# Designs tried in a protein design chat: miniprotein binders against q56419. Part 40

Target 1, 326 residues: q56419
Amino acid sequence: MEGRTLEEVQEEVFKRHGVLVPKKELEDLAKALEEAGLLLTEKVEARLKEEEEKLKRERPMRLAGLSYPEGEREARAFLEAFRASYPGEGEEARVLLMPHLEPSRVPEVYGAALAALEKTPPPERIYLVGVAHRPLKEKAAALPVPFQTPFGPALPDLPALQALDALLPFELFNTPLAFREEHSLELPLFFLKGRFPEARVLPLLVARRSPELGEALKVVLRDFPGLLVLAVDLSHVGPRFGDTPLTRTLAEEARRRDLGFLERLAEGEPEAALAFLGANPTRIDGVEVVASLLPLLRERKGKVLAHRLDLEAPTLSAVGAGTLVL

## First folded at step 18 (miniprotein)

Design in3
Fold by ESMFold2, look of step 18:
Structure in3 (fold): chain B 326 residues (1-326), chain A 108 residues (1-108)
Amino acid sequence: as target 1 above (326 residues)
Amino acid sequence: GDLIERLEELAEEVIRYLKEHGEEELAREIEEQIKDIIEALKSGDTESAIEIFTELAETIARLLHRLGAPEELMQKVSWLIYDVARRLGMSPRQIYDLSKRFSRAIER
């Protein structure tokens, strides 16, 4: 009924079907539809409030049995299989870039992250920085609660999170519902918690680049040392992402941009890495996290351990994933 | 009003745990320091309240850690301390330093 009056609807029904529906019946129908819509909205809002209250206490597993095993024993075997997918040796990381793409799509890239963690002394805490796939009320957010894993709860480092919140010009604990389905934290956390079961976690999301976050984290990391993890994916190309169907040329360009970005980060040149991407035509999603964390990435040299541009055959699209240690 | 209620909640949690572990004298000292903070607040002496609270928060963290307090209690106390610090109007630097003191007090 977009822009039509009830009289127009009534006349149209009569012309099409030879039946004159009384205006009262049309009015009653419109009212009933409006009321049903309000009831559905109220039920959805109540469900979201209930979920929000649960998230203020803990963040449950959403991907157990889907992306990784539910049971601890099977989860340990899963980690071992992923490590075996990368035959190389890692290097000690103070900063680790790893993917959040579905693990089965890029097993050797996650295996490279595990190889790096093998060389990394167990940290007291992990700064886990993912990409918000739902809007945040601010540029960045944290959820200061236990995140459940098959290896037990990943406990928050509350003093470090509170220190970070104190330094920011916005409330860090601002959008609990954005964490409900956020795989960019859950998938990397599975691997991190499995390797470092005693480490506490700062679960952070970036929606939009925040220089303030990077400056505050630089201060916090000096007094609360730990492992910084950038849980980001790389190129997103093909029709799923607004391109023409994936061609060999587009795939080669995506791979070139992924590797060029990672290599410049490995040289301690994060501004050059961002500049290399220009308008970011292959949609590397790590750019907002890197742009936020510039103070923590400058002059820090390291090595690219792995990369894969993984094909999504049904959608003729691809997503890049990499492992970088700094 | 709410600030004093948060302080009393913090005191109740900590004192209960200390008494359960035979630390009656420390429990009395904590109770007295909470009363001193509340008295300073009632007299409008926020600066004194902040100073007493800062030392008290670090002491609480150290004592509960030494006594092996459960994670649930440590998290509750950490949040109560943070809530009180913000309601006291402590500066970003003061809250940062308080969080650092708490973290150092509970290091393994």
Scores: ipSAE 0.850, ipTM 0.944, lowest interface PAE 0.6, mean pLDDT 92
Fold by ESMFold2, fold request of step 19:
Structure in3 (fold): chain B 326 residues (1-326), chain A 108 residues (1-108)
Amino acid sequence: as target 1 above (326 residues)
Amino acid sequence: GDLIERLEELAEEVIRYLKEHGEEELAREIEEQIKDIIEALKSGDTESAIEIFTELAETIARLLHRLGAPEELMQKVSWLIYDVARRLGMSPRQIYDLSKRFSRAIER
């Protein structure tokens, strides 16, 4: 009963089906539905509490068998196939921008990231910065636990994470449940762990621009050097994202904004890259991460290795993905 | 309070491991340093407690690393050290430096 009286519901049922349901029966039904909803809520809350406790110890694979193979041998072959999808050479990366879009949709973009990693000395640690798709209690968060992968657990760099937490004006270790289904960490991590099996990881999420995070990370990276990875997607256009259906004009605009953003980052001009986007009408989700990490991106020049605006024909929508080395 | 409980938990985990690996003299030294920290706290000398704890934390990291402590123990000890540091009221700079010292102690 969506704000209607029981009498109105009774009348509608009679008009629709020719049956007069006694008001008492409608009252009993409404109460039963409310009680059933309460019981379902209690069951969901208990499950979420259980999941939160598990997440305080480890983050299990959620996408094995869906986005990548569960078995280690098959996962290695899968990784090699992605590298083969990019017929080119990478460059050494101190900072890598790579997507978190479903890998099979943009295989050469992930392949370009692997090509860059081939040229990159194995780091002691990886700062993996993704985009929070669930609300965080703060602007950013970390989950300082092992993330399971087909290549074994990606172990956290606890001293570096604790050093980072100490420098922030908010608790970094917040919102464990936001990591439960967070593909922006899991999908890039598959590729990173496969290439750097000995590296430890700082699994970070950004929900909203945090200049504090960037300033703190600049300090931490000085004493805890490693590879910085911005695991972000680019334009999101079309009805799936609240837009009009994808047209050639909208797709051209999205591609232009994706490439203009990436090229300005490649020139060491992250403020110009953000200014280029203006109100961000094509919903590049990398903007919050870039805006947070300005101190780490300024004057760092590099190259765009790959880009694709991937069409979702059934939804008349598209998502952009790119690979940038700095 | 909770601070003393965390210190005692840290001590228990480390001392148990040291004794299991024949390091009974080192276990005694750790136990004595934990007692010194607790006594400094009882006397209101938080600065001394922080100094003793900082040296102890680095020593624990080096000892457990040298002895090949399993990852699960290293993670638990790292967290206990961080929890104690925060409950001691260590400044952001002090905690950052402690974390850096811990990281250097377990390199390689």
Scores: ipSAE 0.845, ipTM 0.945, lowest interface PAE 0.7, mean pLDDT 91
Fold by ESMFold2, look of step 19:
Structure in3 (fold): chain B 326 residues (1-326), chain A 108 residues (1-108)
Amino acid sequence: as target 1 above (326 residues)
Amino acid sequence: GDLIERLEELAEEVIRYLKEHGEEELAREIEEQIKDIIEALKSGDTESAIEIFTELAETIARLLHRLGAPEELMQKVSWLIYDVARRLGMSPRQIYDLSKRFSRAIER
């Protein structure tokens, strides 16, 4: 009874159908509908609690058969095809920036990441830092459980994660549901696990910049060395993101912002990279991750291996992706 | 109450594995160390409880690793140790150092 009194509803029914429904029957119906709505809410909450408990044990594949093959043999062939799409040589990475955009849209950008991994000694562990697409209770979060992949489970480095949690002024493990569908970890992890099957993983998400995270990770990385991976996308432009349809001018600006950002990171100047973006008019996705990790990026020089601004013809929009080694 | 329950759960998991692998004397030694921690807690000597627990946790990690404990058990024990450490009121630095020691103890 959307903004109407019971008497108004009763009058409407009588005018339309010639039946006078007693007010008590309408009151009983309204009460029953309210009770049914409460039961539906309880059922949804129970399902979410069940999913949360499952995520405290493991994180299953969500994109197998959609973004990458489910079977290990097919997954190996998939990796080889992506490597082949980048004809160049990589360089050793202590820090790797790679995308989380759908792999088939930017195959040579993922191929460049694979080329870098070929030059990188197998790490004991991988610090995989993605972008939260669902709310977190804190500025950042981790899910300290095995992540399933076609290459077997990516096992967590529990001592390193526990050391990190101990240093932070907030609870790191309190948002399991945010990881349920988080492609910014799953898509890069497929490539990383395929190349480093023995490495343990610290699966991390950033929602809002956290200087505390960067300072804590600097300490943890000293005692628990590994590969740092920033799994981030770049510019987001066009109507899907609130702009006019993509024009040459908008695309040129997006490319300029992407490359200027990456090049300043490659010079070891992450503060200058952030300043270059200003108000971030092309909505580069990685700014909160970079802003969190400043202590780990300063004075670390490297090279941009690949970049693409990928066009979404149906939406007249584009998303940028890049590969950077430091 | 909850702290002692967690500590006993840790002991149960470790002692069961040791006994199943013929390490009955080591199981008795672990049981004795657990009793010492509980006695220190009952007397209000939290500092002693933390000291004994820290040594015991590192010993458990090394022993289970050397005996080839399966990954599932190592993860469960790692979490129980972390949970006990937090409930004991260990400082962030103490917990960090404990996590580092655990990591080194299971290094191949």
Scores: ipSAE 0.839, ipTM 0.942, lowest interface PAE 0.6, mean pLDDT 91
Fold by ESMFold2, fold request of step 19:
Structure in3 (fold): chain B 326 residues (1-326), chain A 108 residues (1-108)
Amino acid sequence: as target 1 above (326 residues)
Amino acid sequence: GDLIERLEELAEEVIRYLKEHGEEELAREIEEQIKDIIEALKSGDTESAIEIFTELAETIARLLHRLGAPEELMQKVSWLIYDVARRLGMSPRQIYDLSKRFSRAIER
């Protein structure tokens, strides 16, 4: 019960699962959890502190065996299968927009990213910018530690991260726990590390738009050149996201919004891309990242390699994913 | 939290590695520079401390890199240098330039 009333919880459970849990059962559960809370509070707090201290040393895989294979040999075969799902050739990327949606849902979109990486000279470092799905203490954050992958640890570029931190009006190295389960970094990183095993990484999250981040990154990228990756998804529509059930009209609007956004980015017009979305009625989740990175996106022309609006049939919802090279 | 404690920790890590690799003279030179920085800080001469520290940090990076220092040590030293730079009150531009110097020193 994270600040919701029992009635709101009841309604959400029914909305998601079609089962009406009697209010009394929810009340009894809440009371039992409250009474147990005194014994567990100190243990939960100690566990979170322990997790935070571990994250200050490394970020372990959370999705191995779920979203990608745990073993290196199997992981390499997995990468090649994804590349094969995209029947085209890529183009060299200086900036790559790619998804963080579950890879098996949009295999050709990840395949297009791999095709672009094939044409991209191995960078010294990768600026990996994801979307924070948990609150950050600041507008953006980094976790300057090795991220484990089946291909070995993705090592941080500490001098570049420290240079970036020095230019920001807030502490960049904040909120380690927000990285613990952050798939918007882990899923793209699997593909990036598999293709660029020697590249160092700047693992960055944006929670809220930060013009300061974009201005600082423009300076840092000049002296610490590398590949900029926007690891973002596009439209989120349907009941899972607070809409009515997915209809043809809603799906058509989501697709139009996704493509219009990507096409304006491909023309080097990121402000126009944001303006096109207006109030963002289809909830493209890349907006805060793009709004932060305007100085790095202006006047960079490129190409949309792939797009899919992927249906979640059980939830009558859909999520858009795309691959853009600039 | 203490600036001098951070400087002494940096010195300890670097000097230990140098001595393990037979670089006694370089270890003494590093120790002398750390002492000079600490003396400048104790006398309130922060500007001198920053100047000496900046040159020393780049020298440490080049030396450890050329001696093949392991990744763990390089990361620890990088963090100690960054922490000291911030506690010295170096400007954002000074810290940025220091990080760039460190990065260049460990290339190749």
Scores: ipSAE 0.836, ipTM 0.939, lowest interface PAE 0.6, mean pLDDT 91

Design in3
Fold by OpenDDE base, fold request of step 19:
Structure in3 (fold): chain B 326 residues (1-326), chain A 108 residues (1-108)
Amino acid sequence: as target 1 above (326 residues)
Amino acid sequence: GDLIERLEELAEEVIRYLKEHGEEELAREIEEQIKDIIEALKSGDTESAIEIFTELAETIARLLHRLGAPEELMQKVSWLIYDVARRLGMSPRQIYDLSKRFSRAIER
């Protein structure tokens, strides 16, 4: 009924069904639909409020049994299989860039991350910075609660989170509902928790570049040392993202952008990495995260361990994923 | 009113745990410190209140850690301390320093 008059609806019903519905009946139906819509809205709001209250205590798994096994034994076997998919050796990470894409799409990229984690001493805490695929009230947010995993809860580092909040010009603990379905944290966290069961976590999301976040984190990391993890994907190309179906040319451009971005990060030149992307025509997912963390990425040299552009055949679209150690 | 209520809630949680674990003397000491903070606030001496609270928060963190307090309690207490600190009008630096002290107090 959006945009049509009751008279137009009456005429359409008459044309289709040969029945002239009285205007009064249409008015009553419209009112009933409005009331039903209001009731639905109220129910949705009540449910969202309930979910928000639950998120004050914990973040439950959403992708268990879908993207990774729910059971611990099966989850460990999953980790081992993913590690086995990467034939190389890792390097010690102080900063790890890894994907948050569906693990089955890029197993060797996650395997490379696991290889790096094998060479990394167990951190006291992990700064896990993901991408907000939902709107945030602020440029960045944190959810300071336990995140459920098959390996037990990933516990927050509350003192470090509070210290970070204190240094930010905005409230860090905003938009808890944005974390509910956010896979950019959940998927990497599976691998991180599996490797470092005792590490505390700072689950952070970035919606928009926040230089303030990078500066604040630089201070916090001095007093609260830990592993920095950028959970980001790379290029997003094809029809799902507004492009033509994947072609050799489009794939080559996506790979060029991905690798050029990662290589410049590996050289310790994050500003050059961002500049290389320009308008970001292949929609590298991690741009806002990297732009927020510039102070932490500058002059850090590292290595690209893996890269893949993975085709989603049903949509003829592709997503880039990479693993970088700094 | 809200500040005092949050401070009293902090006191109640800590004192309850201490009493349940046979630390009645420590519970009394915490209670006295909370009273001192409240008195300082009532007198308008916010600076003294912040000072006493800062030391008390570290003490609480250390005590609960040493006693092996459950994670749920530690989290609750951490948030209560943080809320009180904010409500006291502590500066970002003071809150940062408090968080740092708390973290160090619970390091294994």
Scores: ipSAE 0.879, ipTM 0.954, lowest interface PAE 0.5, mean pLDDT 92
Fold by OpenDDE base, look of step 19:
Structure in3 (fold): chain B 326 residues (1-326), chain A 108 residues (1-108)
Amino acid sequence: as target 1 above (326 residues)
Amino acid sequence: GDLIERLEELAEEVIRYLKEHGEEELAREIEEQIKDIIEALKSGDTESAIEIFTELAETIARLLHRLGAPEELMQKVSWLIYDVARRLGMSPRQIYDLSKRFSRAIER
């Protein structure tokens, strides 16, 4: 019925079926469909409101049994296997950049993150900054509730979250539904909670670059010290993302962009890292996060521990992932 | 009205916990401080209300932490304190400082 008049529908039904449906019956059907659509919308809205109310108390696991084991014992074995997939040693991190891609796709990159965490003294707090894959009301948001994990709930640091909110020109506690299925927080949090069971968490999402967030966090981190984690992926190339199928040339360009980005971050030059990307033709996921956190990344030197461009064979597409310590 | 209701809710949660743990004197002290805040508000002395509340919030945090209050209660109290602070019209700096003081009060 997209753009057709009731008369056109009537004529089409007549042409196809040889039955002249009275206009009134078509009107009644259209009304009934509209009412049913409205009812569906109301039901959906009611369900969304219910989900939003639940998110005021906790964020349940969504990827348990899919991306990682639900059971604690199995989850610990999972962590160990991922750590084993990275043959190197880590370095102490004050800032950790790690992926949020499906762990099975880039095990050694997560392994590198775990290696870094092994060399990191247990933080009191983890500032976990993910990418919003859904729209936010503001440039950034936080969900100040326990996040469920196989290792128990990751508890929020409410005083630190409140302090951050106080310094921001917008309400930080916005768009709770954006967190419901956000894997950019859930997947990294599995590894972080597994390694640091007692650490409080500040789960943050960035949708758009917010210089205010970086400046506010710089102040907050001074008074509320902790580990900063950037949960970001790198290049997204191939048909799923609007490109031609992955070629050697396209893969080399994606790797060049990823590594060039990470290396400049490792040198303590986040502005240079952003400038290097330009228009971001390979769609590095973490640009808005990095752009928001410039004050925290400046002059911090570190090391790239791992990188992978992972092929999704069914779509001939690829996603870049990396682990960086600062 | 909403501010007073949130203060009373904060008081109720804290006082209930204190009484359940045999801290009747502390419960009375908290109740008196809440009354003082309400009186300051009624008199239009918002500055005094903020000062009393700031000290009370820190005291509550320390007490509950020392008594080993459950995480759920600590979270509830934290939010109530934050809500009251905003409703009192505390500045961003005042709220920040309050949050910092609260955090320090519950450090292990």
Scores: ipSAE 0.891, ipTM 0.958, lowest interface PAE 0.4, mean pLDDT 92
Fold by OpenDDE base, fold request of step 19:
Structure in3 (fold): chain B 326 residues (1-326), chain A 108 residues (1-108)
Amino acid sequence: as target 1 above (326 residues)
Amino acid sequence: GDLIERLEELAEEVIRYLKEHGEEELAREIEEQIKDIIEALKSGDTESAIEIFTELAETIARLLHRLGAPEELMQKVSWLIYDVARRLGMSPRQIYDLSKRFSRAIER
């Protein structure tokens, strides 16, 4: 009833339809709608609780058959095709920044990530840090369960996750429902698991900058060595994100910010990269992740392997994606 | 009550697996260590309980790894150890060190 009184609703129905509905009938309908709403809420809550309990055991694939193939054979062919889309050679990565955008939109950027992974010795564990597109209870979270992939489950590194939790001033194992449909982990993990089938994973999400996370991870990485992966997108511009339709000027500004950000990261100057963005008017996705991981990014020099600003034609919007090795 | 219950659950899972694999002596040794921890807790000697538990946790990790315990059991045991450690009131450093020792014990 959008804050209207029953009398106002009665008057509106009379004005529109020429029928005076008795107040009692409107009261009965309002009660029935309220009861139906309560029942719906209870059902939704019960379903969410069930899903949360399932997430204590495993995280199922959500994008299999949509963003990537479900079958292992087809998934391997998918990896090969993506690798082929990048004509260059990779470099050994200690830190890999890669996208989490729909793979078909930026194949060569994922191809560049695969090229880097080809030059990287198999890690014991992968610290996969994604972006929380849903609210978290804390600044960051982890889901310490197997993540399903076409290549088999990506198994968690529980000792390393527990060690990280011990060093944080907040509970790391929070908001499991935020991981249920989080593509910022699922999409990169497909490529990572395909390349490193035996690597354990630490699936992490950042919602807000957490300097504590970076400091804790710096300690953990010393005792639990592994590959650090930042799964982040870059600029988000156009109507989907509150801008005017993409123009040459807007695209040039997005590219300038994306490349300026990545280049400063490649120089080992993450604070300069953040400062360069200022108020972040093109909405670079990975800023909170980078701001959280400053201790791990400082003084590490590397190379930008790929960048693309991809147009979503139906919305005249664009998203930036990049691959950086440190 | 919750601490002892979680400790007993850990003991049960590990001892069952060891017995199923013919390691009866090791199962008895673990059972004895669990009793020692419980006795220390009952006496109010939490420091001794933490010390015995820390060594036991590492031993459990090594044994299960050596015997080729399934991943599901390893995960369950890892969480039980972590839960017990927190309930014992172990410091962040103590929990961190325990996790590090556990990780090394299961390295291939």
Scores: ipSAE 0.879, ipTM 0.954, lowest interface PAE 0.5, mean pLDDT 92
Fold by OpenDDE base, fold request of step 19:
Structure in3 (fold): chain B 326 residues (1-326), chain A 108 residues (1-108)
Amino acid sequence: as target 1 above (326 residues)
Amino acid sequence: GDLIERLEELAEEVIRYLKEHGEEELAREIEEQIKDIIEALKSGDTESAIEIFTELAETIARLLHRLGAPEELMQKVSWLIYDVARRLGMSPRQIYDLSKRFSRAIER
């Protein structure tokens, strides 16, 4: 380690690979490398290369035993408990907007999603569009491999993914490492796979608004029908996100933005929903996803089933979550 | 070189599976079609190669599906077909149409 700090190595890895390696992992690695006389960067690069090669075959669970049960029996009980947390009935969804927040924080919002899925005929395929919390090489990406779940692997729809790639002006199959720890796909997929065990999946990430994605998906959905799922959170407010501690005023503004966004989507006016947010001062997570999918959201009327602004007390911050059916 | 190698890999995977399941006649037919594609490529007739390949890809998908081929093989074959299509210089429309035909061939 002649001359580079762990922070510099972390930054370099992030810059090169779009992966933020936790400092603790880097510290452990640095210690191991100090003992082995190897450069931390080289070992990290070798590990990332190995992980990338593994991602050519499957995407393993990362949050099993943390956010949801690893065992199938326990996972089924988990689904039932979440469904029970929402006292209402769902509606049939052609488009489902649901959260990707830690499930324990917003159980009734996930329960509302499950309620909607109960009223939805089993789709042949699910277009699962999440938010990239890591940089992508392109505006959007897909990982065309099985995603592991407690209910078995969620298998990709390769023909539909290939058809989508063919219509895009960029390579869809980019940045596989961005999917490795992306919770915006893994958490919703748990619920989706549990409800629709036979559905194929198109796991998609959006980093930046891509009108091309929405136009391409509109064509693909005609020939490859399925359920569209937007796995997005809403407002992010408080110190974790650069604001002052949560106040009544800040919470009311976050709720206003969240509900105003969802209501306009429910009216079939996605452009109005985006316009309503303006500069997005409460940092609604799903903006780039919605902006990419405008052609698929237009004129679709639906219903907001649930909303919650969940307080994270240790940081005095809050995250909005909602369930919308179209 | 890379195109022919990927095409031969596709042929090998499919022919092996067919022979293992007693479909020797179908395996021979596929082998002949692969040879025709290679000959078309060697002669510079890329259009004919694409046409034969497109029909063959659909046939392969249908046959493997009918025989109940394992998911791993289906995925491997799907990717090989896609790689060959790209290496053939197929247009976005041609690749889209190929993917659509493949999907229909494996519908239950």
Scores: ipSAE 0.880, ipTM 0.954, lowest interface PAE 0.5, mean pLDDT 92

